VH-VL binders against q10491r548to677. Designs and how they scored, part 9

Target 1, 130 residues: q10491r548to677
Amino acid sequence: KVFKLGILIQNEKVRKDRLLSNREVGVILTSSQLMFFKNVYWISGLLDQLEDFKRSHSFSPCYFSPHLTSLSADYIIPLSDLVAYGDGSRIENELYSFSVKQKNQRTHVFSVTNVDELNDWLVKINFVST

## First folded at step 14 (VH-VL)

Design u4
Fold by ESMFold2, look of step 15:
Structure u4 (fold): chain C 130 residues (1-130), chain A 123 residues (1-123), chain B 106 residues (1-106)
Amino acid sequence: as target 1 above (130 residues)
Amino acid sequence: QVTLKESGPVLVKPTETLTLTCTVSGFSLSNARMGVSWIRQPPGKALEWLAYIFSNDEKSYRTSLKSRLTISKDTSKNQVVLTMTNMDPVDTATYYCARILDEDDYSPYFDYWGQGTLVTVSS
Amino acid sequence: QPVLTQPPSLSVSPGQTASITCSGEELGDKYAYWYQQKPGQSPVLVMYQDSKRPSGIPERFSGSNSGNTATLTISGTQAMDEADYYCQAWDSWTYVFGGGTKLTVL
């Protein structure tokens, strides 16, 4: 089951403890993991279809989990004990960042250009992780 | 003492699935700062990174091979397993497993390597 | 295709200094790592975070990284240093290796 999909900006930590905010990644939130894709072109079409579904005023869930969850991800972060939280300390180029973190593991940082999208990611990741 | 040892078949037919096991000792697969990576080296060629896994089951795959690769671990057996589907003669290589150390740097690195195992894909 | 470019080979006489380069856009903001591989053996880490030596690596090994080029330098090169040398960097959750440099000591 897919709870959310989208395109995030990966904020990559580099030497001198700097973050680079210039790599887009596709992401699928499933019931058990975040799946990441370096090729984002196919997700754009799915996002357009999802937007059409929302505008139809349907209460039916958009269910395509078997197709999407069987895709080959480039990177996988399991949801077990994962916490997502926002950090509004940086508003560079209208980017809103959030972090996902498992205890004692490396923190992953992502950005979006819309605060409502930020909050939706946070709510959904934390909902599925519990 | 940290050791890693690769095991699996030495000969594979084209289209078959390769399954390699890395048995580790001297460290725990539950350590959050450590992971295990698979790297291969075709005869006379350069090293090629394939995949890695960390204690929390975070996984990364080489993009060009991600549809053919699956990495998993069994912490109780001190084992990390790599499966590579649809083998071809060009996949003939020495396959290494290596420990990833993610201590206090900005990128994890390979500090201990296994001795490697040669896998030949028949033509 | 992000790649790290190394010269395929380098020859040096015993006692001379060998400088092995590794170039790639990934190195502009990221650390370089170096591995030594002797014939028939597994790779061994000889330099990390551009310029730090692991325990047991001789002081004659040093490293630097500037302007998208990392350099592994071996001063007072000895016959035992004859090996293949690979640079390695990080690229968004993935590892990238250079093509390797065969160092010949003659």
Scores: ipSAE 0.764, ipTM 0.888, lowest interface PAE 0.7, mean pLDDT 85
Fold by OpenDDE, look of step 14:
Structure u4 (fold): chain C 130 residues (1-130), chain A 123 residues (1-123), chain B 106 residues (1-106)
Amino acid sequence: as target 1 above (130 residues)
Amino acid sequence: QVTLKESGPVLVKPTETLTLTCTVSGFSLSNARMGVSWIRQPPGKALEWLAYIFSNDEKSYRTSLKSRLTISKDTSKNQVVLTMTNMDPVDTATYYCARILDEDDYSPYFDYWGQGTLVTVSS
Amino acid sequence: QPVLTQPPSLSVSPGQTASITCSGEELGDKYAYWYQQKPGQSPVLVMYQDSKRPSGIPERFSGSNSGNTATLTISGTQAMDEADYYCQAWDSWTYVFGGGTKLTVL
């Protein structure tokens, strides 16, 4: 099951412990993992399909073309013991950042353009990871 | 002593699937700051990164090959497996597995390498 | 997508200093790593995080990073240093290698 589709800005830690906004990535949240795609156009297309479907069919499952199973992720983060949280900070004074971390594992930092999207990612990631 | 050893077929026919296994010792695949990567090198050419897997099962693939690659691990067996579908003569290379060390949480690198295994793709 | 550029080859006489460069836009912010590969052997880490030497690597090896260029320097080059040298960086959850530099000790 897919819980959320979207685009995130991947942040990377660099020398001197700074965080830089690096790249937009497409993201699919499923029941078992976060899948990331460097080609954001794929996700953009799926988002358009989703919006069109919502306008036409409010009580039916959304079927995407191409099938999501046909997509190969560039990288994957499993959801086991995963927690997502925001620190209230803003990157470059315009992006809202949040962290994704597994117990005793590395921390991944992402950003979004608005607070509503931030909250939605936090709620859904934590819900699925529970 | 840290060691990595690649194993698998040395000859593969075109369109067949390559399965390589990396057996590690001297460290645990459950270590939070370690992972394993696959890197290949065609004869007389440069190193080319393929994929990696961390202790938390985080995975990444070379974009140009992601549709053909699958990486997995069995911590209990100290093994990491790479599969590559639809092999072609252009995929002929020495395939290495290497340990990833990520002590600083943001700057992973390869501190130990296997001896590599030459895989030839030919009809 | 990121590209690291190295000179294909470099020749030095024994005792001279060899400087191998690695250039890429990401190296302004990212650490560089260096690997030595002798003929018929696996790569060996010789420098990590721009300028740190792993245990067992001779002090004649040093590394630096300025601007978008990382440099591996071998002072007092010896015959045993003849090898291919590869720079490497990590970016966007991928690893990128340079094209390699063949160091010949004449």
Scores: ipSAE 0.877, ipTM 0.941, lowest interface PAE 0.4, mean pLDDT 93

## First folded at step 15 (VH-VL)

Design v1
Fold by ESMFold2, look of step 16:
Structure v1 (fold): chain C 130 residues (1-130), chain A 123 residues (1-123), chain B 106 residues (1-106)
Amino acid sequence: as target 1 above (130 residues)
Amino acid sequence: QVTLKESGPVLVKPTETLTLTCTVSGFSLSNARMGVSWIRQPPGKALEWLAYIFSNDEKSYRTSLKSRLTISKDTSKNQVVLTMTNMDPVDTATYYCARTLDYDDYSPYFDYWGQGTLVTVSS
Amino acid sequence: QPVLTQPPSLSVSPGQTASITCSGEELGDKYAYWYQQKPGQSPVLVMYQDSKRPSGIPERFSGSNSGNTATLTISGTQAMDEADYYCQAWDTWTYVFGGGTKLTVL
């Protein structure tokens, strides 16, 4: 089951411990993992499909093209004991950053342009990972 | 002493699924900031990274091959497994597993390599 | 995916300095890594994070990264340094190797 989908900016750690904030990635949150996609074009189409479905006032199930359960991700982060955290403050170029981390594991940093979207990601990741 | 050893078939028919196993020793697959990558090298050609898996089961796949690849591990057996579907003669290569050591969370590098195993896909 | 370009071959005389280049847009912001591969053998890491030498690699090996070009330099080149050399970098969860440079010591 999909709990959230969208586009995040991944902050990449680079030489001299700098973070870059200019790499967009598509993200799908499922019951067991975060799935990441370098090509964001089709994620935008899925977001449009969902919005069109809501406007139609349909009693039919919302169908996606392509089928979400058959997607091949470029990167996968399992949700077991994963914690998402951040303070919701605006940072660098009106971006709001958050981190995801498992115990003694890598920290991944992401950004969004809207504080409500940030908080929604935090709530949903932490809900699903518990 | 850190060692990695690849095992799997030497001959594969077109369209079959290749399964390769990497057996590691001298380190634990549960160690933070350590993982295993698969890299291949066609005869006379350059190295090509395929996939990796880290201690927490984070995974990455080469974009052009992601629909054909699956990587998994069994920490208790010290094994990492790669499957590659729909094999084709162009996939003929030596396949290596290598320990992937993370320094800065985003740029792992390959400090120990297995001896490699040649996989030939019949033409 | 990103492309790392290396010269296919380089020849040097014993005792001379060999400089192997690796060019790519990503190297302006990201570390380069270098691997040595002798015929019939697995690759061996010889340089990491642009300029750091692993234990057991001779001091005559050095590295740098400037202007989107990483360079592996071997001073006082010896016959045992004859091998293929690959640079490696990364782009968002993907790792890429250069095409390799065959170093000949003649």
Scores: ipSAE 0.712, ipTM 0.869, lowest interface PAE 1.1, mean pLDDT 85
Fold by OpenDDE, look of step 16:
Structure v1 (fold): chain C 130 residues (1-130), chain A 123 residues (1-123), chain B 106 residues (1-106)
Amino acid sequence: as target 1 above (130 residues)
Amino acid sequence: QVTLKESGPVLVKPTETLTLTCTVSGFSLSNARMGVSWIRQPPGKALEWLAYIFSNDEKSYRTSLKSRLTISKDTSKNQVVLTMTNMDPVDTATYYCARTLDYDDYSPYFDYWGQGTLVTVSS
Amino acid sequence: QPVLTQPPSLSVSPGQTASITCSGEELGDKYAYWYQQKPGQSPVLVMYQDSKRPSGIPERFSGSNSGNTATLTISGTQAMDEADYYCQAWDTWTYVFGGGTKLTVL
């Protein structure tokens, strides 16, 4: 089951010169993992399909084309012992940031364009990871 | 002493699936800052990273091959397994597993390598 | 689809200094790593985080990174240094290797 999909800005901490690297990434949250994609156009297409589906259907599962199983993620992290949290910080005064922290203390930082999207990611990630 | 050793078939037919196993010693696959990567090298050509798996089961794949690759680990056996489907003669290469470090700088690298295993894809 | 570019080959006489370059956009903000591979052998890490030497690597090996170019320098090059050298960097979710440089010691 897919709980959420979208495009996030990944914020990588670069110790070299202590700069941040920002990149758009596609993300799919399933019941078992977070899937990341370098090709954001695939995710954009899925988002369009999702919107179309929402307009036409209310009770049926959303079926994507191509099937999600045919999409291979570039990067995957399991949801076990995962927590997502926001710190209220903003990047470049336009993005809202949140962190995904794993049991081994590895922390992933992402940004979104609005606070509603931020809260939605936080709620859904934490819900699924529970 | 850190060691990695690749094992698996040395000959694979086209379209078949390659399964390689990396057995590690001298470190734990549960170490928070350590993982294992697979890197291949066609004869006389450059190194090519394929995939890695980290202690927390994070997985990463080469984009061009991600549809064909699956990486997994068995911490209790100190083993990392790579599967690659639909093998082709172009996939003929020496396949290495290497310990992958990723500390606070988020810039992973390979500090220990296995001896490699030559996999030939041929009819 | 990041690419690291290395010169395919370099020749030096014993005692001379060899400089192997590695260029790529990733190197502007990421560390470079270097590996030595002798014929029939596995790669060996010889430099990490641009300029740090692992234990056992001779002091004649040094590394630097400026702009989008990393450089592995071997001073007082010896016959035993003849090998292929590969640079490596990190991009989002991906490890990237250079094409390798064959260092010949004449």
Scores: ipSAE 0.853, ipTM 0.932, lowest interface PAE 0.4, mean pLDDT 92

## First folded at step 16 (VH-VL)

Design w4
Fold by OpenDDE, look of step 16:
Structure w4 (fold): chain C 130 residues (1-130), chain A 123 residues (1-123), chain B 106 residues (1-106)
Amino acid sequence: as target 1 above (130 residues)
Amino acid sequence: QVTLKESGPVLVKPTETLTLTCTVSGFSLSNARMGVSWIRQPPGKALEWLAYIFSNDEKSYRTSLKSRLTISKDTSKNQVVLTMTNMDPVDTATYYCARTLDYDDYSPYFDYWGQGTLVTVSS
Amino acid sequence: QPVLTQPPSLSVSPGQTASITCSGEELGDRYAYWYQQKPGQSPVLVMYQDSKRPSGIPERFSGSNSGNTATLTISGTQAMDEADYYCQAWDTWTYVFGGGTKLTVL
């Protein structure tokens, strides 16, 4: 099951004290993992399909074309022992950041454009990871 | 002493699936900052990273090959497995597994390499 | 599809200094790593985080990174240093290797 998909801005740690904050990545949250895609156009297309589906169907599962199983992720994080949290910080006064921390203490930082999207990611990641 | 050793077929037919196993010793696949990568090298050509699996089961794949690659590990057996589907003669290469480190800088590198195994794809 | 560019070959006489460059946008923000590969052998890490030597690597090996270019420097080059050298960096879930530089010691 897909819980959420979207585009995030990755705040990639490139050195001990430096982050890159201008890289968009596609993200799919499933019941078992976070899937990341360098090609954001795939995710954009899926988002359009999802929106269309929501307008026409309210209680049926969304079927994507192509099937999600046909999409190969560039990067995968298992959901076991994940926690997502926001620190209230803003990047460049336009992005809202949140972190995904894994059991090995590795922390991934992402940004979104609005607070609602931020909260939705936080709620859904934490819900699925529990 | 850290060691990695590749094992698997040395000859694969086109369209078949390659399965390689990396057996490690001297470190644990559950170590928080250690993983294993697969890197290949066609004869006389440059190194090419393929995939990586970290201790917490994070996985990364070369974008151009991700549809063909699957990486997994069995911590209890100290083994990492790489599968590559739809093999082609162009995939003929020496395949290495290497211990992958990712500490404070989040910039992984390879500090120990296996001896490599030459995989030839031919009819 | 990041690319690291290395000169394909470099020749030095014994005792001279060899400088192998590696250029790419990734290197502007990320560390460079270097590997030595002798014929018929596996790569060996010779430099990590731009300028750090692993244990066992001679002090004549040094590294630097400025702008988008990393440099591996071998001072007092010896015959045993003849090998292929590969730079490596990281970029968004991807490891990137340079094309390699064949260092010949004349």
Scores: ipSAE 0.865, ipTM 0.936, lowest interface PAE 0.4, mean pLDDT 92
Fold by ESMFold2, look of step 16:
Structure w4 (fold): chain C 130 residues (1-130), chain A 123 residues (1-123), chain B 106 residues (1-106)
Amino acid sequence: as target 1 above (130 residues)
Amino acid sequence: QVTLKESGPVLVKPTETLTLTCTVSGFSLSNARMGVSWIRQPPGKALEWLAYIFSNDEKSYRTSLKSRLTISKDTSKNQVVLTMTNMDPVDTATYYCARTLDYDDYSPYFDYWGQGTLVTVSS
Amino acid sequence: QPVLTQPPSLSVSPGQTASITCSGEELGDRYAYWYQQKPGQSPVLVMYQDSKRPSGIPERFSGSNSGNTATLTISGTQAMDEADYYCQAWDTWTYVFGGGTKLTVL
């Protein structure tokens, strides 16, 4: 089951402890993992399908083409004991960042351009990881 | 002493699936800051990273090969396994596994390498 | 995708300084890492995070990164330093290696 999908800006820790706004990545939140995709163009197609579904006011579940189970992720973060957190502070170019971390593991940082989208990611990641 | 050792077939036919096992010693696959990568090197050519896995099953795959690769581990056996589907003669290479360090959230890097195993895909 | 450019070969006499360059756009913001590979052997890490030397690597090895170019420097080069040298960077969960530089000590 998919709980959320979208596009995030991946932030990378670089020289002199700077946090670089690196590249857009596609993200799928499932019941067990976050799946990441470096090619974002097909994610835009899935988002368009979701918008069409919302406009149709269908009572049926939203079905995607292609099926999400056929996708090969570039990066995978399991959800077990994963915590998402952020302060909602605005950054350069109206970016809002949040972090995800499991105990003693690498911290991953992401940004979005909309604070409501930030809060939706935080709520859904923490809900599913509970 | 930290050691990594690759094992798997020496000769593979085109279209077959390659399964390689990396057996590690001298460190734990449960260590959150230590992972294992697979890197290959065709004869006389440069290094090419394929995938890594860390203790929580966090994984990364080389984008051009991600549909052909699966990485997994069994911590109790000290083993990391790489599966690569649809082998082709261009995949002939020495395959290494390497300990991958991630202490400070910068680029993880490879401090200990196995001896490597040559996999030949018949022409 | 990013590329790291190294000279294919470099020759030095014993005792001279060898400077192996690695150029790429990602090195402007990101650390370089260096690996040594002798014929028939596995790679060995010789430099990480631009200029940090792993335990057991001789002090004659040093590194720097400036202006999209990382440099591995070997002072007082010895015959045992003859090897292939690869630079490496990391970008968005993946790695890029340079094509390698064959260092010959004449």
Scores: ipSAE 0.831, ipTM 0.923, lowest interface PAE 0.5, mean pLDDT 89

## First folded at step 17 (VH-VL)

Design x1
Fold by OpenDDE, look of step 17:
Structure x1 (fold): chain C 130 residues (1-130), chain A 123 residues (1-123), chain B 106 residues (1-106)
Amino acid sequence: as target 1 above (130 residues)
Amino acid sequence: QVTLKESGPVLVKPTETLTLTCTVSGFSLSNARMGVSWIRQPPGKALEWLAYIFSNDEKSYRTSLKSRLTISKDTSKNQVVLTMTNMDPVDTATYYCARTLDEDDYSPYFDYWGQGTLVTVSS
Amino acid sequence: QPVLTQPPSLSVSPGQTASITCSGEELGDRYAYWYQQKPGQSPVLVMYQDSKRPSGIPERFSGSNSGNTATLTISGTQAMDEADYYCQAWDSWTYVFGGGTKLTVL
């Protein structure tokens, strides 16, 4: 099951403890993992399908073409013991950042341009991870 | 003492699937901030990173090969497995596994390498 | 997708200083790592995070990073230092290696 599709800005920690907003990535949140794609075109296509579906259907599951299982992710984060949180910080005064972390593992930082989108990612990631 | 050892077929036919196993010792695959990467090197050519897996099962793949690659681990056996489908003679290379560190939330690197195993793809 | 560029070869006489460069636009922000590979052997980490030496690496090895260029410097180069040297960086989930530099000690 897919819980959320979207595009995030990846914030990479670089030298001098600085965060670099360097890449848009496609993201799929499933019941078991976060899948990341460097090619955002795929995700954009899926988002269009999702929008079309929402306009025509209310309660049936959304089926994507191609099937999500046919997509090869560039990066995968399992959801076990994963927590997403925001610290209220803004990057470059235009991006809202949030962190994804597992115990004793690397902290991943992402950003969005919309606070509502931020909250939606936080709620859904934490919901599925719990 | 940290050691890594690659094992698997040394000869693969075109279109077949390569399965390589990396057996590690001196550290646990459950250790935080540690993982294993696969890196290959065609004869006389440069190093090429393929994939990695961390202790929490985070995975990453080389974009150009991600449709052909699968990486997994068995912590209880201290083994990391790489599968690569649809092998081609161009995939002939020495395949290394290497311990991958991700300390201090900075960029990961490879501090210990296996001896490598030469995989030849030929009909 | 990031590209690291190294000179394909470098020759030095024993006792001279060898400087191997690694250039890429991403190196302005990211750490460089260096590996030594002797013929028929596996790569060995010789420098991490631009300028840090792993245990067992001689002090004659040093590293720096300025602008978009990382440099591995070997002072007092010895015959045993003859090898291929690869720089490496990380770009958000992806590792990239340079093309390698063959260091010959004449």
Scores: ipSAE 0.878, ipTM 0.941, lowest interface PAE 0.4, mean pLDDT 93
Fold by ESMFold2, look of step 18:
Structure x1 (fold): chain C 130 residues (1-130), chain A 123 residues (1-123), chain B 106 residues (1-106)
Amino acid sequence: as target 1 above (130 residues)
Amino acid sequence: QVTLKESGPVLVKPTETLTLTCTVSGFSLSNARMGVSWIRQPPGKALEWLAYIFSNDEKSYRTSLKSRLTISKDTSKNQVVLTMTNMDPVDTATYYCARTLDEDDYSPYFDYWGQGTLVTVSS
Amino acid sequence: QPVLTQPPSLSVSPGQTASITCSGEELGDRYAYWYQQKPGQSPVLVMYQDSKRPSGIPERFSGSNSGNTATLTISGTQAMDEADYYCQAWDSWTYVFGGGTKLTVL
């Protein structure tokens, strides 16, 4: 089951232990993992399919083309014991950042341009992580 | 002390699925900030990274090959497994597994390499 | 898609300094790593985080990274340093290797 999809800005720690905005990445939150995609050009089609589903007022399931679980991710973060959190820090250019982390593992940092979208990611990741 | 050893078939036919196992010793696959990568090298050619898996089961795949690759681990057996579907003669290479060390949240690197195993894809 | 470009070969005389370059857009923001591979052997890490030597690597090996170019420098080059050298960078959850440089010590 897909709980959320969208585009995030990936922030990467670099030589000086500073966060840089690297690139947009596609993200799919499932019941068990976060799936990341470096190719974001198809995301508009998925968003259009989702919007069409909402307008239809149908009890039919929303089927994506291609099927979301058949997509090959570039990177996968499992949800078990994963915590998503924001420290309220604004990063450059009106971005809002949040982190995801498992105990004693690398922290991953992402940004969005809208605080409501930030909060929705945080709530949904933490909801499905256990 | 730290060792990695690759095992799997040395000859496969085109279209078959390759399964490679990396058996590790001298560290645990549950150790935080440690993982295993698979890297290949065609004869006389450069190194090409394929995939990695970390102790928390985070995974990364080379973008051009991600639809053909699956990486997994069994911590109790000290094993990391790579499968690669639809093998082709261009996939003929020596396949290495290497320990991937994530030091202080900087970019991880390969500090110990296995001996490598030559996989030949015959026509 | 990320590309790290190395010269395919370099020849030096014993005792001279070898400088192996690795160029790529990625290196402006990221660390470079270097691996030595002798014929028939597995790669060995010789430099990490641009300029740090692993334990057991001779002090004649040094490294730098400036202006999208990383450089592995071997001073007082010895016959045992003859090998292929690969640079490597991390780019957004993935590794990329350079094409390799064959160092010949004549």
Scores: ipSAE 0.748, ipTM 0.879, lowest interface PAE 0.8, mean pLDDT 85

